# VH-VL binders against Cytidylate kinase (cmk), part 6

Target 1, 230 residues: Cytidylate kinase (cmk), of Chloroflexus aggregans (b8ga54)
Amino acid sequence: MRVPQTIAIDGQSAAGKSTLGALLAEALGYLYFDTGVMYRALALAALRAGIDPDDEAALSELAHQLVIDVTQPTVADGRQYTVLVNGEDVTWAIRSPEVERIVSRAARFPSVRREMVRQQQLIGQRGRVVMVGRDIGTVVMPNADLKIYLQASLAERARRRAAELRSRNIDMPLEQIAAALAERDALDAHVSQPAADAIILVNDGLTPAEEVALVLNRFVYSEQALENGH

## First folded at step 1 (VH-VL)

Design d7 (framework fv_vulinacimab)
Fold by ESMFold2-Fast, scan of step 1:
Structure d7 (fold): chain C 230 residues (1-230), chain A 117 residues (1-117), chain B 112 residues (1-112)
Amino acid sequence: as target 1 above (230 residues)
Amino acid sequence: QVQLVQSGGGLVQPGGSLRLSCAASGFTFSDYYMSWVRQAPGKGLEWVSGISGSGDSTHYADSVKGRFTISRDNSKNTVNLQMNSLRAEDTAVYYCARYDDYAMDYWGQGTLVTVSS
Amino acid sequence: DVVMTQSPLSLPVTLGQPASISCRSSQSLLYSDEYNYLDWYVQKPGQSPQLLIYLGSNRASGVPDRISGSGSGTDFTLRISRVEAEDVGVYYCMQGLQTPYTFGQGTKLEIK
């Protein structure tokens, strides 16, 4: 009867989850963000403080001292959200090459990830949010009202990959590309697993608009639509 | 289980020709792009040529274009590099490597080509 | 052609200490599929090159957790958190975004 207040979208890289998340949030008037922006915010703060991105203890202590917030856009400059560090708007600063260079190093430490997850959970507890990542439904928001695990079939990813390779002057048969992708998927099997209560959404043959419409009509508004059928 | 075993190579005078071969086993050969990468003595790696799994597309570095020809025989699981009009600067260890769409994940043992008078 | 530049070219390190190698590309290697087409290879003395990291940050099979890759766009780093004797070799970054594929100059890691 009620629309979900917290939506978790997980899935493999390039599965289209950011596009789905943004469109879904736009339709619902919800906050949308990829959890990676919070690690970028921490990385920016570390750079400014002169902290070595390989120093786990210093990064963990810094993370505990920071209030990192993600809100609806505060200005109409093309942003999808506003990122605040201790009240300072760092939305565009976190996209700098300097930040990108160190974010993966900072994000690999378990103690840093625990603090970032805690802050992500606080944002989720406000509701009216679509949060995108790899472990949102399993770790960050295990009690999310709606959990989506977005999959693209091997065939669809091979088709997209074939188009990419042709743009790079590489001509490879679809069967060959599919075999290479399957081999790579085996290496990443430990990274992304759907939550037991997640809806597995396969985006084969669906445009982003068709996919968001499917989610809205089947999983978000289905009971409200039935009630309004009087 | 994946193996790339190279053969050919040797000493040749400038202007001469050599044919390198790479025999693959342990995977479906026709499903993979294959490359040749060389390394001059004491120098770094240079990618020189590649061929798609079907053999329909071939690519070359400018340094070898028009002189080297890459080919493959999928019935025999081999990729070959025919090197013509060899120059002293072509002296290098030549490696064949499998390309899996993202990276060169398996490499042959290398074969030395020496071009000198 | 995409130009790949590594730093440092010579890296003497004490056993057990960390080591880092930088790689810069002349154009962004971040593609529309959200992947960075940057790989790292190592060539140990007397051996063929072997893959360490693909797509910026993914470890190849058998590569220990102490070796990691990071970065995006034009700036990338390979880090070894604790150098061991078997890490001796020449490390190369490579862009796989377009042919001709291009390698950095190589970084020789040696024990002090």
Scores: ipSAE 0.000, ipTM 0.429, lowest interface PAE 13.9, mean pLDDT 84

Design d8 (framework fv_vulinacimab)
Fold by ESMFold2-Fast, scan of step 1:
Structure d8 (fold): chain C 230 residues (1-230), chain A 122 residues (1-122), chain B 112 residues (1-112)
Amino acid sequence: as target 1 above (230 residues)
Amino acid sequence: QVQLVQSGGGLVQPGGSLRLSCAASGFTFSDYYMSWVRQAPGKGLEWVSGISGSGDSTHYADSVKGRFTISRDNSKNTVNLQMNSLRAEDTAVYYCARGLYYGSGSYLFDYWGQGTLVTVSS
Amino acid sequence: DVVMTQSPLSLPVTLGQPASISCRSSQSLLYSDEYNYLDWYVQKPGQSPQLLIYLGSNRASGVPDRISGSGSGTDFTLRISRVEAEDVGVYYCMQGLQTPYTFGQGTKLEIK
């Protein structure tokens, strides 16, 4: 079928990609998750095993022994997904302060990240999934059926930053914020790149509901042959 | 295209004063935070001072507060560091650096000047 | 002030082999905008410092892909997958989250 089975959403931090991802997955009946939850699951397992989060060899060995899975919610308790470690529901446990303290340390090793990406790819291969992150369309699901790179216009981002700065008692001219953001965009253009086959979606002036409707109409359902198809 | 050319520096006795200057070209100077970072002989980098694009906000490391003054002249594309009451511990190569803004009121330093040596010794 | 701690401080490496440098901050550098305000700089012999990696993992223009940054919160790593002669220098991490901006002690990478 023409309806994409795998959807990768990447974009700048705070670009609204988790909101888009969750609502899009809800509309399609797909699994939604951000890849960070799998690193949290590994961190929890490391804590339980008494493994030093700075011990790459022990963490890598642990990662290869774990079956980390992410499924649609198994209970109606407000969760957006269910995270399983060797079949155990750890969805809320991975949000603990203890996990938060060590997740970055555990996630920094290339050998650990390679194993997590492998497990993320296995989840993606099942289809019916919307996966959110920074490199989903380039590294995790390079063959995703639909790739979205979420952006906001320079003017919109400048307005949002100006409002945020004002809330912290920092008053900076809008033109100066816009100039700084443009220079930042130029500096990181070769690093935070959308996949070559990604759809660049600018969410300026769209409510979350309007954004989801646009994606469904233009990129999900428009690929189905609605004409002459009964 | 972006260039930061430094001047000033030299040998001075303890208690003396020096004024460092950094001339910028190749970008809209008034849109950028500017900083001074120093490096004592054989030691690491130490951020010293910074100034907002408009000049309305200045920041200093505790080691130099009350002795150093950062200023800028946007009509001439220059940032200056006036160093008073100099101590032997202020001996270092001083770099000016351009601050690229990231929306949180924070900056990274994407271009650096060539450095200028300040020696405080009797 | 935020204290930045690097290890190792001296890193002799054989050409073609990988190298890793650790950087730890005394408080989280992960901000509410989801960025880690941790940058890496390198100072090659006789030269001014130059930006290498910014906001944790983003390469500055012209930086080869064999050099990467990773980590979040308080723990960060700079990795060079295959060391080349041009990589000789002193590497510094820096937090850009709040003034005073602070650097790590520096890691001197040398070919052995």
Scores: ipSAE 0.000, ipTM 0.435, lowest interface PAE 13.6, mean pLDDT 84

Design d9 (framework fv_vulinacimab)
Fold by ESMFold2-Fast, scan of step 1:
Structure d9 (fold): chain C 230 residues (1-230), chain A 118 residues (1-118), chain B 112 residues (1-112)
Amino acid sequence: as target 1 above (230 residues)
Amino acid sequence: QVQLVQSGGGLVQPGGSLRLSCAASGFTFSDYYMSWVRQAPGKGLEWVSGISGSGDSTHYADSVKGRFTISRDNSKNTVNLQMNSLRAEDTAVYYCATDYEWGYFDYWGQGTLVTVSS
Amino acid sequence: DVVMTQSPLSLPVTLGQPASISCRSSQSLLYSDEYNYLDWYVQKPGQSPQLLIYLGSNRASGVPDRISGSGSGTDFTLRISRVEAEDVGVYYCMQGLQTPYTFGQGTKLEIK
């Protein structure tokens, strides 16, 4: 294939990976989704079945009974994708506050995560997909055609953070905010690592449109990308 | 080694005044938002007041507005809480604490007991 | 002001068994930077409070893996996978999203 069929986007939570992923998928006509929607689908099923989100054995059994799928939008109602649980459209139901409250509890168990990863891998095997998360390029799609690890510079994140702190009435010098963010990055270093073959993309000073154009021109459609199997 | 050492507590009559002090060491004091948190006997924690690293912004819980004044001296690494018009319900152990930017308290002082009683 | 509500307020547990504490906020603590501004503290008998979990799920230095935080938006959980004698104390959640910072009522964990 000349154009990457599978694109994995990982990165820091505040780095803009969902925006990049959605816009890349739109430009390519690919499926886009954050892997979190599959955990939300499981959480919804657990709520409906009356399963305690802290009961690993019951959640694991439920996960193995469910066929969770994510497809291109099946309804023109503003959705970016369609989420199906055993064929039922749960796209909007998984966005409920009740689901949001328990999703992280349901998602923490290794046995549950293994089953979700298996189902994510099945979706990835179809191709024409941009998948966003924290371990897509390392665990979910280790053979993805293109892997992006999205970062923002310390200076850019400090600038954004300073504005946020001012809204909370906290006034701190930019250099101290940068030091705090660097310390935070060091603490988080072992939980969100780029795949060895990932492209580290720094989105400092780029608009979303400029970032998408950069990725498409340099890593999707470029002759160098094609020669490198991206 | 980060330390917050508190002083200035005691017994005072209703309507009286008291000043609490918190001396900080082991970190760049001016980089930290500083807070006072209190705990009435047998009760939970209540945030009382906070001051930005520069000292330009101060905040208070509604229960103490107009009666308490938070201040800091970055040259001496101290934060102070001036408590005026004290009421029986102000009786509590008062803690100073550091807020490392993200709105969580990573270091706490040893606490200072303030008793307001006739 | 953001109101923080904990349950249960009293938590007797058998040594070696798991324990969970819930915390609810009156408004979402998930901010535009994708962090949940929810922290957990423990106050052991005769001691100052100490930080356990910050920004929803991050362990403070020295906190063992058996203690974890989870949740998002308005509903959060602190879980101890196996309770040890040193875990006795009162546990508090706090929202650090905006001032005034507010705490839950506290949950007293006691060994049966």
Scores: ipSAE 0.000, ipTM 0.447, lowest interface PAE 12.5, mean pLDDT 84

Design e2 (framework fv_erenumab)
Fold by ESMFold2-Fast, scan of step 1:
Structure e2 (fold): chain C 230 residues (1-230), chain A 124 residues (1-124), chain B 110 residues (1-110)
Amino acid sequence: as target 1 above (230 residues)
Amino acid sequence: QVQLVESGGGVVQPGRSLRLSCAASGFTFSSYGMHWVRQAPGKGLEWVAVISYDGSNKYSVDSVKGRFTISRDNSKNTLFLQMNSLRAEDTAVYYCARDTYYDILTGYEGMDVWGQGTTVTVSS
Amino acid sequence: QSVLTQPPSVSAAPGQKVTISCSGSSSNIGNNYVSWYQQLPGTAPKLLIYDNNKRPSGIPDRFSGSKSGTSTTLGITGLQTGDEADYYCGTWDSSLSAVVFGGGTKLTVL
């Protein structure tokens, strides 16, 4: 039996890729993380060094000086993974509000992204990993054993988002939510494309548990679903 | 209708334990971070703990670390606070509150829904 | 002691304007969103302001918030006797990894 050692999950905004990735990794005993974790680690290091998150040259230099690693949990405190910066455990520190506020600014620079991709590729080469992002199957792990591109219809994603906003007492028309999601899809069209060998998984009407069971039964534990790759 | 209802308070001896519950209804509980906030008689608000929407991240005030544990059961729409080694200084009304930010993993944006509170009295 | 500093009390007459101040540092108000709460005697707190200056649905526009540097203020115009309450500012403190509240300000409408 050939079970995939590397699983890449990409997908549309609001399609639920992080939920799928975490549950799938839990079922397989694999490392799970989304690539945003590594950009958060860089952002934390930048804040600590007093580096302006809009200074590409300084951020790029910092990125090249850091060794950012993501491993299985090293302590039993409820974490899903351990994030290390030059050997220091920053797993909870990277989730601070100040990191959240600047991570997108730090992550936008091509030179920074190239270095983060290099470090992500090193983690992927170890195997037993489920990695989630926008370009995992095309850029980060182009030779992943299993590639999933997760999507849901625009209407379904809009309904999910509308229900969540209403529960927060935010009343936004469904057509406005759909338009905003469509605009985001268009902006991501050039960066978040499915790999040619990716499985397109439409999760309309599926619960997270049903989605995980579907993936495990049809794509992970099927002897004929995956060939031993290049 | 969005609401939170606390339960589990009572009178307890120092050194004992209590478990508080907060039942959520009228919103998607699994999409919100949740807080415990307490208020001693005649005193101001004191934050106790927060848990992320998915339960993966938790923070608590230093005075309760090692004694109090925040947890949640998203399948039952319920938030918990396990309180061990209770001290007289823990005497307060305990409120549960919902964070205003959808899908919060860490930190705080505001607390827009509050329960009516449950009273914990630690006395001999 | 409170990490965020508020005056213990403030007084004004019906129909007047009042401002309640809240001062902190870069680790809290300076780098994080601020919220304000109203607590009527014997009741749970009620959110008045979030994200520094936004009002939840149902909060009258006579309540306003503002933030400048490491300080924030709650403004109340057209004061009513029903506004007599304790008011608290609150924010995240990055150095403590904790939510911090001000000590509270008792508003008396006399």
Scores: ipSAE 0.000, ipTM 0.422, lowest interface PAE 16.0, mean pLDDT 84

Design e4 (framework fv_erenumab)
Fold by ESMFold2-Fast, scan of step 1:
Structure e4 (fold): chain C 230 residues (1-230), chain A 122 residues (1-122), chain B 110 residues (1-110)
Amino acid sequence: as target 1 above (230 residues)
Amino acid sequence: QVQLVESGGGVVQPGRSLRLSCAASGFTFSSYGMHWVRQAPGKGLEWVAVISYDGSNKYSVDSVKGRFTISRDNSKNTLFLQMNSLRAEDTAVYYCAKEGDWELLYYGMDVWGQGTTVTVSS
Amino acid sequence: QSVLTQPPSVSAAPGQKVTISCSGSSSNIGNNYVSWYQQLPGTAPKLLIYDNNKRPSGIPDRFSGSKSGTSTTLGITGLQTGDEADYYCGTWDSSLSAVVFGGGTKLTVL
């Protein structure tokens, strides 16, 4: 069978999507990124232009004027991808605390999300990509060759988020992280539903390496013979 | 099997430089934060520095800031500690340590190397 | 001295129970998970407890951890001569942006 060219990974915040996505893409030689980086790129551009992140009209106009692209790493500095805004490398700039504080506000507007989805779809059409988010299999790449939906307990997701924030120079008590994730889950309940054709993967008991091996052997390389079962 | 092997230690005079290396195998190196921890003869553990999985964030104890630089090469599964302007108080066994799987550990180090000895003396 | 306070030594007889304390503040133990490490004579440290009270695979049930407020304790029941080692608590300190360790406790089995 043909190895999938487009892989969509969805699930709740901190379910391990980025880890699975990055390792899976590494194994396949594919581009990996989470769609949040494109919203971060927009937020950075808004910050630089002095645009209020609560001003939908100004943000929508800005989004339409920007060409945001995500490519394979263009510099050997440990990055997993390169994020470009009108050709400028903003890969590290979008990880700033200032961007983190406003990205969710900028991402709330339907008109802004519509334009970001359009640009995400253009990247997906190139193939050889693992795209991570919340609505990739339903909205961004509804025809993805493989769709995975990750589930994990709140406690486990809080631990993963704590590790991510620590690596990004953000130190937050675990209780506060868990509360924020629970609030986010409630707000996004209807958006984070799996696509009808998605594979549901529960990863509470799996290491990242075991999870990647499971996905590769059972859903990517079908000649590993799960497909020959009846 | 998950392993960390340190190298680069030795005897060096005050004011000189030394570079330690830590070779990782048996896990996806680019997915984990990495630490350097030291232990002076007969003393307790002292954390030195950490570098995030992608190299974008680094922290170190104040006593080594401006003198020590942590870095990594994910293409070679190797962690480094560049030590400049060495002082007698830097004499210690230096351990390389891997952060736990974010599914298992919060601020813990689940795999340690055997250490490499650095002696700074005149 | 160290940011986290441990007693320098503790001793007990074989088969007894021993408890090693570790005290900190809200910026470290109070708001973050704690790990415990065992260092046998002449060896590298080994992770013994993570996430306040969990054991890595291969660590016997007689080792336990607990956390209350800004303090944490390591408990060892059924003490064995092979438990003679230095024990360290460790956690992240948010105010220092650094990992901090206790000063270490030398366990002697008499």
Scores: ipSAE 0.000, ipTM 0.409, lowest interface PAE 17.4, mean pLDDT 83

Design e5 (framework fv_erenumab)
Fold by ESMFold2-Fast, scan of step 1:
Structure e5 (fold): chain C 230 residues (1-230), chain A 121 residues (1-121), chain B 110 residues (1-110)
Amino acid sequence: as target 1 above (230 residues)
Amino acid sequence: QVQLVESGGGVVQPGRSLRLSCAASGFTFSSYGMHWVRQAPGKGLEWVAVISYDGSNKYSVDSVKGRFTISRDNSKNTLFLQMNSLRAEDTAVYYCARGRYSYGYYGMDVWGQGTTVTVSS
Amino acid sequence: QSVLTQPPSVSAAPGQKVTISCSGSSSNIGNNYVSWYQQLPGTAPKLLIYDNNKRPSGIPDRFSGSKSGTSTTLGITGLQTGDEADYYCGTWDSSLSAVVFGGGTKLTVL
């Protein structure tokens, strides 16, 4: 039997995409990453070069000059992947508050996104990868071996986001989180659509372990069942 | 030893001001949201105000809005409540409390012993 | 005029079980995490339950919390004389942008 070499996971914000993607990649020995890390890498490069993140022409030119790569972890320091800009390890630098402030501005330009998609496709061509985002199965890897579109109710996604924030010592009210997610959904509505050949997975009430077991059992190892872990 | 110690309470005339302080020790003060909660004699708990770990978020109950201001000095591990235009209904024991998390919305896990404010002519 | 509704009093005998209810709405209990507090006479409140059903270190397992819809319940098993106190539920209210407490329940151990 042929195990899928490329797995695309799309869906709404806080539907559990990153958790599912990371656990699937761990089970398969594949590379996992959220495509947002490549936009963070570009944003870091722009900051270092003194480029205005609102200058599309300068940012697009910078993007074409950069080789942004994502690989399996090169250092055992808790990272899930290694992000490289022209061979330099920027894995932790891209998580800075300065990068966070400008990444959405840098990521909004079509010319910049086209170049990032091209580099994402090069990573995908290597196979053994789980790529997470909002348009992976439709734009980035339209020929992915397995496409999953993850859905969950607004209430469930708010609960999950709240748990994530509290794990980082941040306790926002569920109603405020739900409002922010609903706003994000509206902004993403035209780009976050399931591919025609995607498996729609409803994530209400499933634990991360149950999601992974379901995907591995039904769509990755069709002839095998996962053993329960205890 | 995790501890909160309130000070600044007393007897004050209506319309005057008081500033309460809460000295924190035994934990990383700058990581936690902080609250003021009051209790009138023989009555239940009434929440007054909260301030996030970094001071960026502040909320207070409607009955004290415009009169009371919550603030903090993380370099001194101290929480403050500035109380202006005091009224008889502000008479209560005022407790300083630590929220379990950075914004303080959920779970007040450490409490001071309280400081008494009496608004009387 | 508390936003959350609790019974004013409950009573039970030593060794028995007691439950204290707290009712609210979607803007508070329904969409937020609930805490329960114990106040012994003359003392500051003490956190018994946070995040609906979790106990702080040092709180015995005979205290439990649960939440369903817009209501929450504090359960106390193996009731002891030292449990005689006032009990308060509390949560964030999104419509008020405020922490709200129940009116309190006086537990008497008879």
Scores: ipSAE 0.241, ipTM 0.671, lowest interface PAE 3.5, mean pLDDT 89

Design e6 (framework fv_erenumab)
Fold by ESMFold2-Fast, scan of step 1:
Structure e6 (fold): chain C 230 residues (1-230), chain A 120 residues (1-120), chain B 110 residues (1-110)
Amino acid sequence: as target 1 above (230 residues)
Amino acid sequence: QVQLVESGGGVVQPGRSLRLSCAASGFTFSDYGMHWVRQAPGKGLEWVAVIWYDGSNKYSVDSVKGRFTISRDNSKNTLFLQMNSLRAEDTAVYYCARDLGYEDYGMDVWGQGTTVTVSS
Amino acid sequence: QSVLTQPPSVSAAPGQKVTISCSGSSSNIGDNYVSWYQQLPGTAPKLLIYDNNKRPSGIPDRFSGSKSGTSTTLGITGLQTGDEADYYCGTWDDSLSAVVFGGGTKLTVL
């Protein structure tokens, strides 16, 4: 009997991959995280060191000097994981507006991405992990036991995003949200494609609970999945 | 020295095929996406195709879909464009170019170009 | 037909300044990064601006970029005869799933 030890979830912005990833990890007792948190950790370290987020050489050197780890939650404060930089808990610090402003700039350099992928692969090698991102099944964990690519219509993703923004007291027109998501999809087109061996899951019309149940029953716990996991 | 050198252009009749190559040197080829861009005589730039750094994803302009295929061999630091069912309107100088990064789609290094002429 | 609209030509004297406009839509310039390219006669294009307003190493600060809404501009100050070239804006377009270029602007330094 083999339950997948490494699960890669990729997909478009607002397709629900983080929600699916977190719920699957909870059901399996696995570590969950979005790889973006590691780029946020690097960005925070760069801000603290006074490094220009457009300086590839300095960022690459910094990345090689950092030990970035992601672990199961170390405190019961609502976190889904703990992010450590050289042993320091930066889980909430990486969510600051200052980090948000520079994370994309720092994350675009090939040398920086190469080092972050290396550190992501080390975490993946431990197993018992659900890793969420845009290139997990193709670059980070090409040998993941289970690869899922989530798809959802632009309209459905815009509705989900609008609900999220409303929960934060942000009221934005649906058309504006849809336009922003479409532009984001275009920017991410290079990296947001399914691996050849990924399961394509269209989740329009499914609740998160229904989606998780479908994945667990059909691809994780099914007799077919257990046999194929050999 | 970062450099891209195209080859494989020539004169060909409509309906025939050509394969263009682009040899990369001076950088880690497998870290970068790569583009093909063309320019018809006296006209502006027209983007043709892009391929991801690992070859797993490709996009091309609608007018060449089903006829042109972009590919790469990272072990040889070489980018390819297979051009089938060539038409007179495919006549152009073809440039290969290195992608600046997935967020930008900008092209920071360009080859000198190779000329493709489709005529009867 | 180009998806991005540029004026076909612009001219100015040495030492003067020019701006070259490029307009598109929300599916391309709106929220996406814009690049600008210079093409001297008989040569391959050269990147002048990326990420809307950044210069690659070796590009003098006489060249600048800016973006506002669905439009972007390339600014050139202290014009030199060597700046005579065709200039192109470029960006990604989601509706086409393609990189799109403007039609090009011929700069004449007279």
Scores: ipSAE 0.000, ipTM 0.422, lowest interface PAE 16.8, mean pLDDT 84

